Miniprotein binders against a7ua95r516to809. Designs and how they scored, part 129

Target 1, 294 residues: a7ua95r516to809
Amino acid sequence: ASLSLLSISDLVPDLQFIFFWMSNAIEILYFIQQKSPAYMQTIELMDDKAGSKESLLSATISANEEAMTILEEVIMYTFQQCVYYITKTLYVVLPGLLDCNPFGTEPSSEQCRRAAGVCVCAVCVMPEAVRRVVSVFQTTSDLLQQYQVHSEIQSQMFAYLFFFTNVSLFNQLIDKGPARGWFQRSRVLQIQASVKILLDWAKGAGHNHLAQKFFAKFCSTVTILASPPQQLSQMSWKALCAEHPSLKPVQLHRILTQYQLMAELGPLPIWQPSSEDEAYIYRTVDLLESFENH
Below, E stands for the ipSAE of ESMFold2; O stands for the ipSAE of OpenDDE; V2 stands for 0.75 times the mean of E and O plus 0.25 times the DockQ between their complexes.

## First folded at step 8 (miniprotein)

Design ja14 (at its last look DockQ between E and O 0.65; V2 from the best seeds 0.00; counts 0 for: pae E 3.1 > 1.5)
Fold by OpenDDE base, look of step 8:
Structure ja14 (fold): chain B 294 residues (1-294), chain A 86 residues (1-86)
Amino acid sequence: as target 1 above (294 residues)
Amino acid sequence: SDEAERMAEDARRMIEEAQRLAEQGNHEEAIRLLLEAAEIAARSGDPYLIAKVALTAIVIALQTGDEDVIRRAEEVLRRARELMRS
């Protein structure tokens, strides 16, 4: 199937299977971890009938280690498969977020299944491109809850998905932004509004801290680009570095350079990198974010 | 207790036989045996035996292409979880 036709809804049956096994494996692992100390202590308190106690203890320890190893492998494998499928769907829908005009009257084509009749929930009033992205996250959240996946694993899942989303959006904006006109103020404001809707959803879903952390680079980029020229031109390189610590010097320099070109500003000495950062602004290898750093 | 120890040994043998059956491709009979083993394992008081039942069911589910066997493996897992919570 062409990647363009892949929806999160099409993957739900496969994801359900994976989440079922993942959740069960996690629960079994925690059960073993919680019961093992007490069980070993019980064995230790048993009467030593002809050295049988030591052999039983050794066998129990070995069986525990083997079981834990297998469970950890299953958890890791199922987690990776979930991420693989979900990120494929994100890859398809994320470009639409950058091209979205949230201020336009796009007809909401899909009604919220949770409401009888015309739903006016926050998801139903979202622009279609934003709704598609939110739908991936919402479906993931619903499945994690349905299968009662441990909260730590849920947090790790969302951390990775937000990381992936940030990297994808940031790299697209930096690489294609100038050519696509995404650095134009009007377009930047549209992107900012679209991302705000996504962040508001994440906040409502209980993932505010994760969203703020993992979207920091993209949000910083959008914030700088959305700043009026009169305001941004008064900010020094050091002030911008301090306000946007998630951005590497090479990234900040690229953003400011493209901003300068778009706004038709002459060279601004105040944006000149510090002597300490001057060597780093030429590290083009660090310009785009890597998916491997997570 | 001597009874708990006997039950643990019985459950262990049943799990081993289920593993052997699965290796032979008889996944259906393996899963049936695991359902019985789960109950005995729970009564033995050995938490590792319940976990081993569940693990064996997971392995069978991953190896089989039969949807009915997968569903039964899911039942074993569900039952194992219920027994772990008791």
Scores: ipSAE 0.255, ipTM 0.724, lowest interface PAE 1.5, mean pLDDT 88
Fold by ESMFold2-Fast, scan of step 8:
Structure ja14 (fold): chain B 294 residues (1-294), chain A 86 residues (1-86)
Amino acid sequence: as target 1 above (294 residues)
Amino acid sequence: SDEAERMAEDARRMIEEAQRLAEQGNHEEAIRLLLEAAEIAARSGDPYLIAKVALTAIVIALQTGDEDVIRRAEEVLRRARELMRS
């Protein structure tokens, strides 16, 4: 019931209004940037009556400062509102990504009925949980394109959405993973495959660089957990830290501890933290990530 | 010109009055004044005044939940954009 209420489709009318106003504010910003030099030039070419030209230049500078202040407030407000609604929807659909099986090739009976006559293979194969997440990203991309929002703002939007997704998935895996069996190797491989679908979408949408940057922590976590025991046991603590710089010592220690507990081929050796990191492997306050971008 | 400066001052006063009316909840009259202010701002030659009309309309729309007021603010914004492109 909660999922239906928070569907991205239900939010499209509200998002359309906000994107419309944001797009218009950005256009006004560019209009000012384009016209201000020309207007300043007309002032500079005025008859040099004592004080008049300098007074008008000072007034123009003040007008520019006022306009920039208002534009910053409007663009910031509308951007934050879009982010709020989109991330609220993401928060509801993201847990499903950790619990779905992308290796399953059987579509649901309902999906088979809807695909009758015209079968879209990609839609039939993709797990519903992954489809919901991709749908949020795709709808956001479509709205940004529809309202011709500047590419820099689009990049900032997806940077934050990927940041939010990374933090949400990482925190859920670390906090709830042991109880839900998500650290079992078969489940980790399913999670890895599901994440690859999201990363492939991001690459296709032109956001590969942002996805690589903002998914680093969750990707590092899944990569370590998916490593064969023979390979992982040969890596030193220092080598793991070097390969996975996004992980804090307490986070890496927790991941490796869970890996040892889930080992099928007998007990793995305990990875020994470097002398520098020993003090930090038990800092539980640093275990989970903050949604604040600090 | 002196005429352009008088038009700029007229536009500034109309925009300030529209903002005051909007703060008092008289959005309909505020929007009507912004439409008039847009025409005068365009004739003044000051690009900041046309921008200020458009921004004021956006702020009014964002502050209201009234669909009729939003539609009227969109009319102001559409007119301001036409003037900016001319």
Scores: ipSAE 0.260, ipTM 0.718, lowest interface PAE 2.9, mean pLDDT 81
Fold by ESMFold2, look of step 8:
Structure ja14 (fold): chain B 294 residues (1-294), chain A 86 residues (1-86)
Amino acid sequence: as target 1 above (294 residues)
Amino acid sequence: SDEAERMAEDARRMIEEAQRLAEQGNHEEAIRLLLEAAEIAARSGDPYLIAKVALTAIVIALQTGDEDVIRRAEEVLRRARELMRS
């Protein structure tokens, strides 16, 4: 019934429990992989005095297949539980990124003014909304390292967390942006700066390639919205599609329509879709992304 | 040898009974059998049986909400891991 405040710190005991058992399942997998060739060779070299060698080998193969099946199921289940609880926390804190102002303190404004005329930077400011998201990622990273979870599993975890973050932010921006004023240029520049802080965290944590891959749709959206009107109005639809391949035609069309409105560029459409895309720009079923698209 | 094969068969039987007991909610008896099965599985020389004991303990720990059962499943896992390393 009532909304409950959920923080990552409240979930740490549950995550510790799940990570502990997931890490142990992975260690059992390593044990099997390490011992299996030697044990199979021992059976193959066994003297077949009564034909029992083939029966033992068949039973051993069957047991190996059974163990691998159970291990795969346990690892997948525990991974999905971790992702579920972590994304539950992310879902609560992510919308705040769209409302915060990373330029809202005088120290951050002073550094932006001093840094070679660039209007957006993430050097010093971390609003509470951004700090809460970074805290989820950092706590997750710390737990994965504490339990020595295999690096490939850690990468898959962050791939999904970044995917979830992208979908959540993109859908909120597209769905609520007009009513919330998030398409205004000053607001978009604030959003861009906040997301840069997340990208810098991901780079420092060794996940830069994952973040670049999985934030692409949201970052493309913000890049378009942050573009100066004179520059953007000179770009063709085809050029924009090529520059931002992560955006579906209906998504790009919606973003450009909102941009034109908020930049007060008049009511006449500036960007004309190609003949191939014209059938797709009104498919509102394709406008928002699914959280199951990973 | 014939003794190792008998121990492997005994360990399989005990692991299967422990899984049945766990499915029925009788986790204390399942854990008791798993501790015994771990020792027998180790003496059989079959690494898959030791791994199966450890996996059964992990499944019990993930299914139960009882702190005492979880603690005992951790004991089974710890013992099985010691036997795996030997």
Scores: ipSAE 0.187, ipTM 0.670, lowest interface PAE 3.1, mean pLDDT 81
ESMFold2 (binder alone), look of step 8: mean pLDDT 84; pTM 0.828

Design ja15
Fold by ESMFold2-Fast, scan of step 8:
Structure ja15 (fold): chain B 294 residues (1-294), chain A 86 residues (1-86)
Amino acid sequence: as target 1 above (294 residues)
Amino acid sequence: SDEAERMAEDARRMIEEAQRLAEQGNHEEAIRLLLEAAEIAARSGDPYLIAKVALTAIVIALQTGDEDVIRRAEEVLRRAKELIRS
């Protein structure tokens, strides 16, 4: 039971092993880039018959192509293995983010002031569930920095981790939300606050652009669900589609249906799909997101 | 030079043989041969051959579960890096 839970800390030795070899492969690439011009110049300055020079040049091109092929295989394999271990851990901790309360129990103003000397608002404390998710991202960042992995590879790794997080949170909310009460307004506001903590971490880590791009679907969902009834009822279906282009018609329809149920807006359909979208609101195959990114 | 060309040819054959041995699961002999190949590759002056030695050692380390093989692969990598820098 308890032993079935994987901590990111438990995977650090395996991740260190993989990052070590990835880092060394990238370093070998840098050495090639530094030495290649001088070596090629040596070949060009050879005082020999054209046939002999051509043979050496051909062999050198082959060696370079083979080295690059092995390098690409090593980088791809190590990247995929790191992503596998990290996302496996992330999948376990992400559902907790949908079920935690970042606002906490508000202490009396006197208790807060007396205890701290400097008053720290209870609503500013990171919940344990959010801390576990942030810990996965922070540990990943720390390891990439420790092994001096190139910024481009770091960006690609966080792009995939944010993509994975977005899909996992969206699917959990849509699939389990009704049974777990996650569509209740108070719970949606808690989810929104928890997600903001993750987005603020990403911004602080230099990944704001990636976070905005890859969290778009989940952020759109939470934004709609957190909208006041007065505001949301004034939006047409077409306007909602324009504001939230990441949502498919079936996904938007499901979200609005849950919103109407929770807000007790009665049986009258307020948000009617456009005639073009009518066929697509029933495509259940498009309801949940795929973990395959391409 | 003729010597450098010969060393390049020898290094290529040694690396190919090491890759073949690794594919057969003979990681110990593959690593031994890679360490020798590193020295010959360095004498050829061809940085791509030294890089192939290093990268082949990395592949072996990632594929093996044997701590002794991993330790020896790190040795090959260290030597190849030293040689390519010089």
Scores: ipSAE 0.647, ipTM 0.906, lowest interface PAE 0.9, mean pLDDT 82
Fold by OpenDDE base, second read of step 9:
Structure ja15 (fold): chain B 294 residues (1-294), chain A 86 residues (1-86)
Amino acid sequence: as target 1 above (294 residues)
Amino acid sequence: SDEAERMAEDARRMIEEAQRLAEQGNHEEAIRLLLEAAEIAARSGDPYLIAKVALTAIVIALQTGDEDVIRRAEEVLRRAKELIRS
């Protein structure tokens, strides 16, 4: 099937299978961790038939370690499979977020129309492009809850998904933004509003801290680009670095350069990088974010 | 009891054989043996053996493409979890 046609709904059966076994593996892992000490104590309290107790204890420890290792591998494998499927769907829908006009009257989703009339839920009033992204996260959340996946694993899942989303959106904005007009103030404001809807959803879903942390780079970029020229032109390079610490010098320099071009501003000495940062602004290898660092 | 210990030993051997069969790709025979082992493990009262049964069922389910084997693995897992919660 063409990647372009892949929806999260199409992957639900596969994800359900993986989440089922992942959840059970976690449950068994937790059971072993909790019961192992008590069981070892029981063995230690057994009558010491010469050498049999130590051998049994050693065998039990070794068997437990092996079981724990296998369970950890299963959990890691299933986690990676989930991430792989979910990120594929995100890859398809995320570009639509940058082109979305959230201020337009888009018709309500067909799914909400089939139920009992005009649904005014927060998801139903979302622009279609935003709703598609939120649907991926919501489906993931619903599945994690359905299978009662441990909260730590849920947090790790969302951390990675938000990381992936931030990297994807940031890289697309930096690389394609100038050519697609996404650095235009009106378009930036649309992007800002769309991202706000996503962040509001994340807040409502209990992932506010993770969302703020992992979207920081993209949000900083959008915030700078959304700033009025009169305001931004008064901010020094040093002040901008301090306000947006998630941005590397090369990234900030690129954003400001593109902003300057878009706003038709002359050279601004106040935006000149410090002598310390001057060597870093030419490191184009650091311009785009990597997916590998997570 | 001597009987429980013998049952535990039998269950352990059966689980190990099921694991070897699974590693060889013989998931159908592995899961059949594991179903038998689950009942013996349950009777032995050894929580570790029950956990090992469950683990083996999970591994088989993730490795197999056979829906019947998956269903049987789910049954083993269900039974193991019932025993873990008892």
Scores: ipSAE 0.597, ipTM 0.871, lowest interface PAE 0.9, mean pLDDT 89

Design ja16
Fold by ESMFold2-Fast, scan of step 8:
Structure ja16 (fold): chain B 294 residues (1-294), chain A 86 residues (1-86)
Amino acid sequence: as target 1 above (294 residues)
Amino acid sequence: SDEAERMAEDARRMIEEAQRLAEQGNHEEAIRLLLEAAEIAARSGDPYLIAKVALTAIVIALQTGDEDVIRRAEEVLRRAKELMKE
């Protein structure tokens, strides 16, 4: 499934189905918002001796609350289903991003081997793993536009997708990185270049602010690991914590320890945590991020 | 007024019955009843009733795995939306 765009293509019918129903629910919300004030005004203008006006106003408020509850449930359900299908697909394709080489020339693709265009050569050079991730985001963007989903819902969806991507990449790097060699400087630079392609896509799609916000932890991690030893050695523990506020002390300590091992640096007096920070690091076992929090 | 009140009450009862039938797995009868309810809801002038017909169709479509039921729910939604534009 991770070797081709077939998994992403299979996603499209599921998303089209869910976005269709979501977009229709949103249209019904707009209908109610447009018609409700006029309908309530007709009730308010009634001259009612028997309490019928009060009864109708109460019934109308109740009907509005009921309709809003159903709409909230439908929109939340369809939103959660879209997120489920998209993140399920991302889960399969994201690990490849940590293992690809955007600096090397790709071996000639069987698909484009005989195409000699400048644009074709540029496309063939882009790592397939990065292309798969970009394709998931692009497909989501295209479908949101096709079904005219409100920009606020689009922003919420991409906020969550970027959050998920950040957590997934960070956890993979921290948990499996040492065994896979991902903490080696040459590998970190490859990861940095691949992530830049994703961030450039997000900027082009109008989601730069969300990408900067939700990729902060992974970007901080990659930035530290890609830093020259001389630069990091001049910073105190407090200064590093201040420069990378998205990282928990235990996470920063782990990253700096791996950096030290790869850079063959001596003891870390300059990266010594305070007594309070040291206690926090040694007590905390929550090195990896949770997917549950936004 | 009196006619509109009767239509609103009829539509409300039909929508509730359609939802009950759908919960029991009788999707065909539920959808038939929703199509009838849509016409009456539109004539009542109550925007919440026609909205409720459309929302019930959406809920049925999302809960079912049956392609025929989904197609028929789309029919209800399409008719309700046509009536909303009146």
Scores: ipSAE 0.697, ipTM 0.920, lowest interface PAE 0.7, mean pLDDT 81
Fold by OpenDDE base, second read of step 9:
Structure ja16 (fold): chain B 294 residues (1-294), chain A 86 residues (1-86)
Amino acid sequence: as target 1 above (294 residues)
Amino acid sequence: SDEAERMAEDARRMIEEAQRLAEQGNHEEAIRLLLEAAEIAARSGDPYLIAKVALTAIVIALQTGDEDVIRRAEEVLRRAKELMKE
């Protein structure tokens, strides 16, 4: 199937399979961890028939270590598979978020129309492009809950998904934004509103801290671009660096340069990078975010 | 007890054989053997053996393309989890 046709709903059966085994592997891991001390103590309390106790203890420790290693590998493998499938669906739907006009009256999704009545749930009132992104996260959340996956693993999964989403959106905005007009104030305000809906969902889902942390770079970029020229032109390079610490100097410089071009502003001396940052501004390798650093 | 130790040893051998069978691609026979091993492992009183049964079932389920084997692996897992609560 072409990547363009892949929906999260199409992957639900595969994800269900993986989540089932992942959850069970985690449960078995915890079982071993909980029972191991008591069992070892039982062995230690056994009458020391010459050498049998030490041998049994050694064998038990070795068996535990092996089992733990295999379980960790299974958990890691299943986790990676889940992330792979989910990020594949995100890759397809995320570009639509940047082109979305949340202020437009888009017709309610066909799925909500099939339910006998206007569903006024928060998801149903979302713009279609936002709803598609939220649906990926919601489906993931629902599956994690359905299979009672441990909360730490849930948090790690959402951390990665938010990281991936931030990197994807940031890179697209920086790379394609000027050409697609996403740096225009009206478009930026649309993007800001769309991202706010996503962040509000994340907050409602209990992932507020993770969302704020991992979306910081994209949110900072959007905030700068959404700022009125009169306000932004009064902010120094140093002030902008301090307010937006998630942005590298090269990224901030790129954003400001594109903002200046878009707003038809003359050269602004106050946006001149410090002598310390000047060497970093030309590091184009650091302009786009990497997916590998997580 | 001497009986529990013998049961533990039998269960261990059965699990090891199931693992070898699985590595050879004989997942169906491996799962059958694991079902038998689960009860023996539980009776041995060794929590690691029953966990190893469950783990082996998980590994087989992830490696096999056979839906019937997967279903039986789920049964082994279910039974193992029941026995872990006893």
Scores: ipSAE 0.548, ipTM 0.851, lowest interface PAE 1.0, mean pLDDT 89

Design ja17
Fold by ESMFold2-Fast, scan of step 8:
Structure ja17 (fold): chain B 294 residues (1-294), chain A 86 residues (1-86)
Amino acid sequence: as target 1 above (294 residues)
Amino acid sequence: SDEAERMAEDARRMIEEAQRLAEQGNHEEAIRLLLEAAEIAARSGDPYLIAKVALTAIVIALQTGDEDVIRRAEEVLKRAKELMRS
């Protein structure tokens, strides 16, 4: 209960502090990049006084290398701290996305919901669980804009956040899905609708390319699980691999096995792995994704 | 000039001492030295020295939990940035 009250808003002061110092470090990097060529040229134009120019040039190269090392350390440290606080918040809120119903009305009276939607008692709004995840991404975007963080670093931040979200959701679905009932078709459709809200947010924020790249595995998983039995049973193993190249053979095999069980398609395997993939469907070490960035 | 070279050497020594003090947790004295070093670094004409002053202030702010030290580190950064613009 206490964990459900965790909010990205509670971390805003800490994040503002870190982003402030990170943005200033980036500004110093820009200053060095702007001034270094002119300063180096000034040294090159100096008269050589028995090695004085050579000594100054060597000292300047060392100073540049030292400044760049400190800058890299500061930017990396502040970037990692931001990632730490943001992903810690995401880790808490992400499971809710797998267990929410975006097709319901929120807020809604219990009488209206029990009436199967015949009477509308509330305005249709984004599910709270989805709103919490979107809020984390939106707050991050707002802070990056507020502190004028360079666009490349913004892209790296969202690349990692999307990577983290994809791994977290995929691992939870694969590992806990059977016990939680998440592989049931009605639940998968709810998950698909919730994920679409996240992807729509990413597109609106200018991160469509990053979202397409880093959500590929989870999106492939949900797409397969949401497929009608008649459609999916007509696809070969090779066709599924071609449509979903982000999935490893063991992952695809686990997904299809769960689909077969939930759709009540019988006990005999329907999808046969290609001869090339037969050995790989049993590589359990490859089932869950690593949080380590490549 | 020879004067600029001497100022660069003075600034470098002061920044190194400020970094040493900061590593030992003596942030107050480190900040005092950085404010003095900023003026000398700017007059030396060496852009890396004024950048090092600013970077050291950022490191101090990130290391400390003391709001007074953070406020003073911000003053160093503000002064360094003013000097960078001149």
Scores: ipSAE 0.646, ipTM 0.902, lowest interface PAE 0.9, mean pLDDT 83
Fold by OpenDDE base, second read of step 9:
Structure ja17 (fold): chain B 294 residues (1-294), chain A 86 residues (1-86)
Amino acid sequence: as target 1 above (294 residues)
Amino acid sequence: SDEAERMAEDARRMIEEAQRLAEQGNHEEAIRLLLEAAEIAARSGDPYLIAKVALTAIVIALQTGDEDVIRRAEEVLKRAKELMRS
């Protein structure tokens, strides 16, 4: 099946399978952790038949460590499989977010039409491109809740998914943005509004801190590009660096250069990088974000 | 009790054999043995053996492509979890 046809709904059965076993592995891990001290104490209280107690204790500790290691591997494996499937779906739907016009009257999705009434839920009123992205996250959230996955694992999963989303959107915007017109003010405002809807969903889902943290780079980029020329032209390089610490000097320089071209601004001495940053603005290897840093 | 200790030893050997069978790709025989081991492990009173049964069931379920084996693994897991709560 072409990657273009893969929906999150198509992956739900596979994800359910993986989440089921992942959740149970976590539960078993927790059980071992909670019962181990008490069980070891019971062994310690047993009548010391010459040397048998120490051997039993050692064997029990070793068996416990082995079991814990295997459980951790199972949890990691299942986690990675979930992330793999979910990120594949995100890869397909994320480009649509950059082309989305949230201010347009897009017809309500067919799925909401099956309910006899106009669903006015926050998801139903979303632009289709935004809804598709939110649907991936919502489905993930629903599955994690359905299988009562430990909150730490839920947080790690959303952290990675937001990281992946930020890297994907940022890299696409920086690399393809000029050619696709995404640096045009009207388009930037559309992107800003679309991202706001996503962030509002994340806030409503209880992931506000994670979303703010992991979307910082993309949000900073969009914020700069959305700034009026009159305002942005008054901000120094140093001020922009301070306001947008998530951006590397090379990234900020690229954004400002493309902004200058788009806005037909002449050279702005105020945007000139500091002598300290001048060496870094030419590090094109650092321009795009890597997926490996997580 | 001496009986509980014998049951624990038997359960341990059965679980280890189930693990070896699973590693060899004989998931059906592994899970059958594991079902038997679950009851013995429960009677032994050793919580680690019950956990090891559950773990082995999870591993088998993730390795097998056989739906019947998966279902039986779920049954083993369910039983193990019941015993963990007792």
Scores: ipSAE 0.662, ipTM 0.898, lowest interface PAE 0.7, mean pLDDT 90

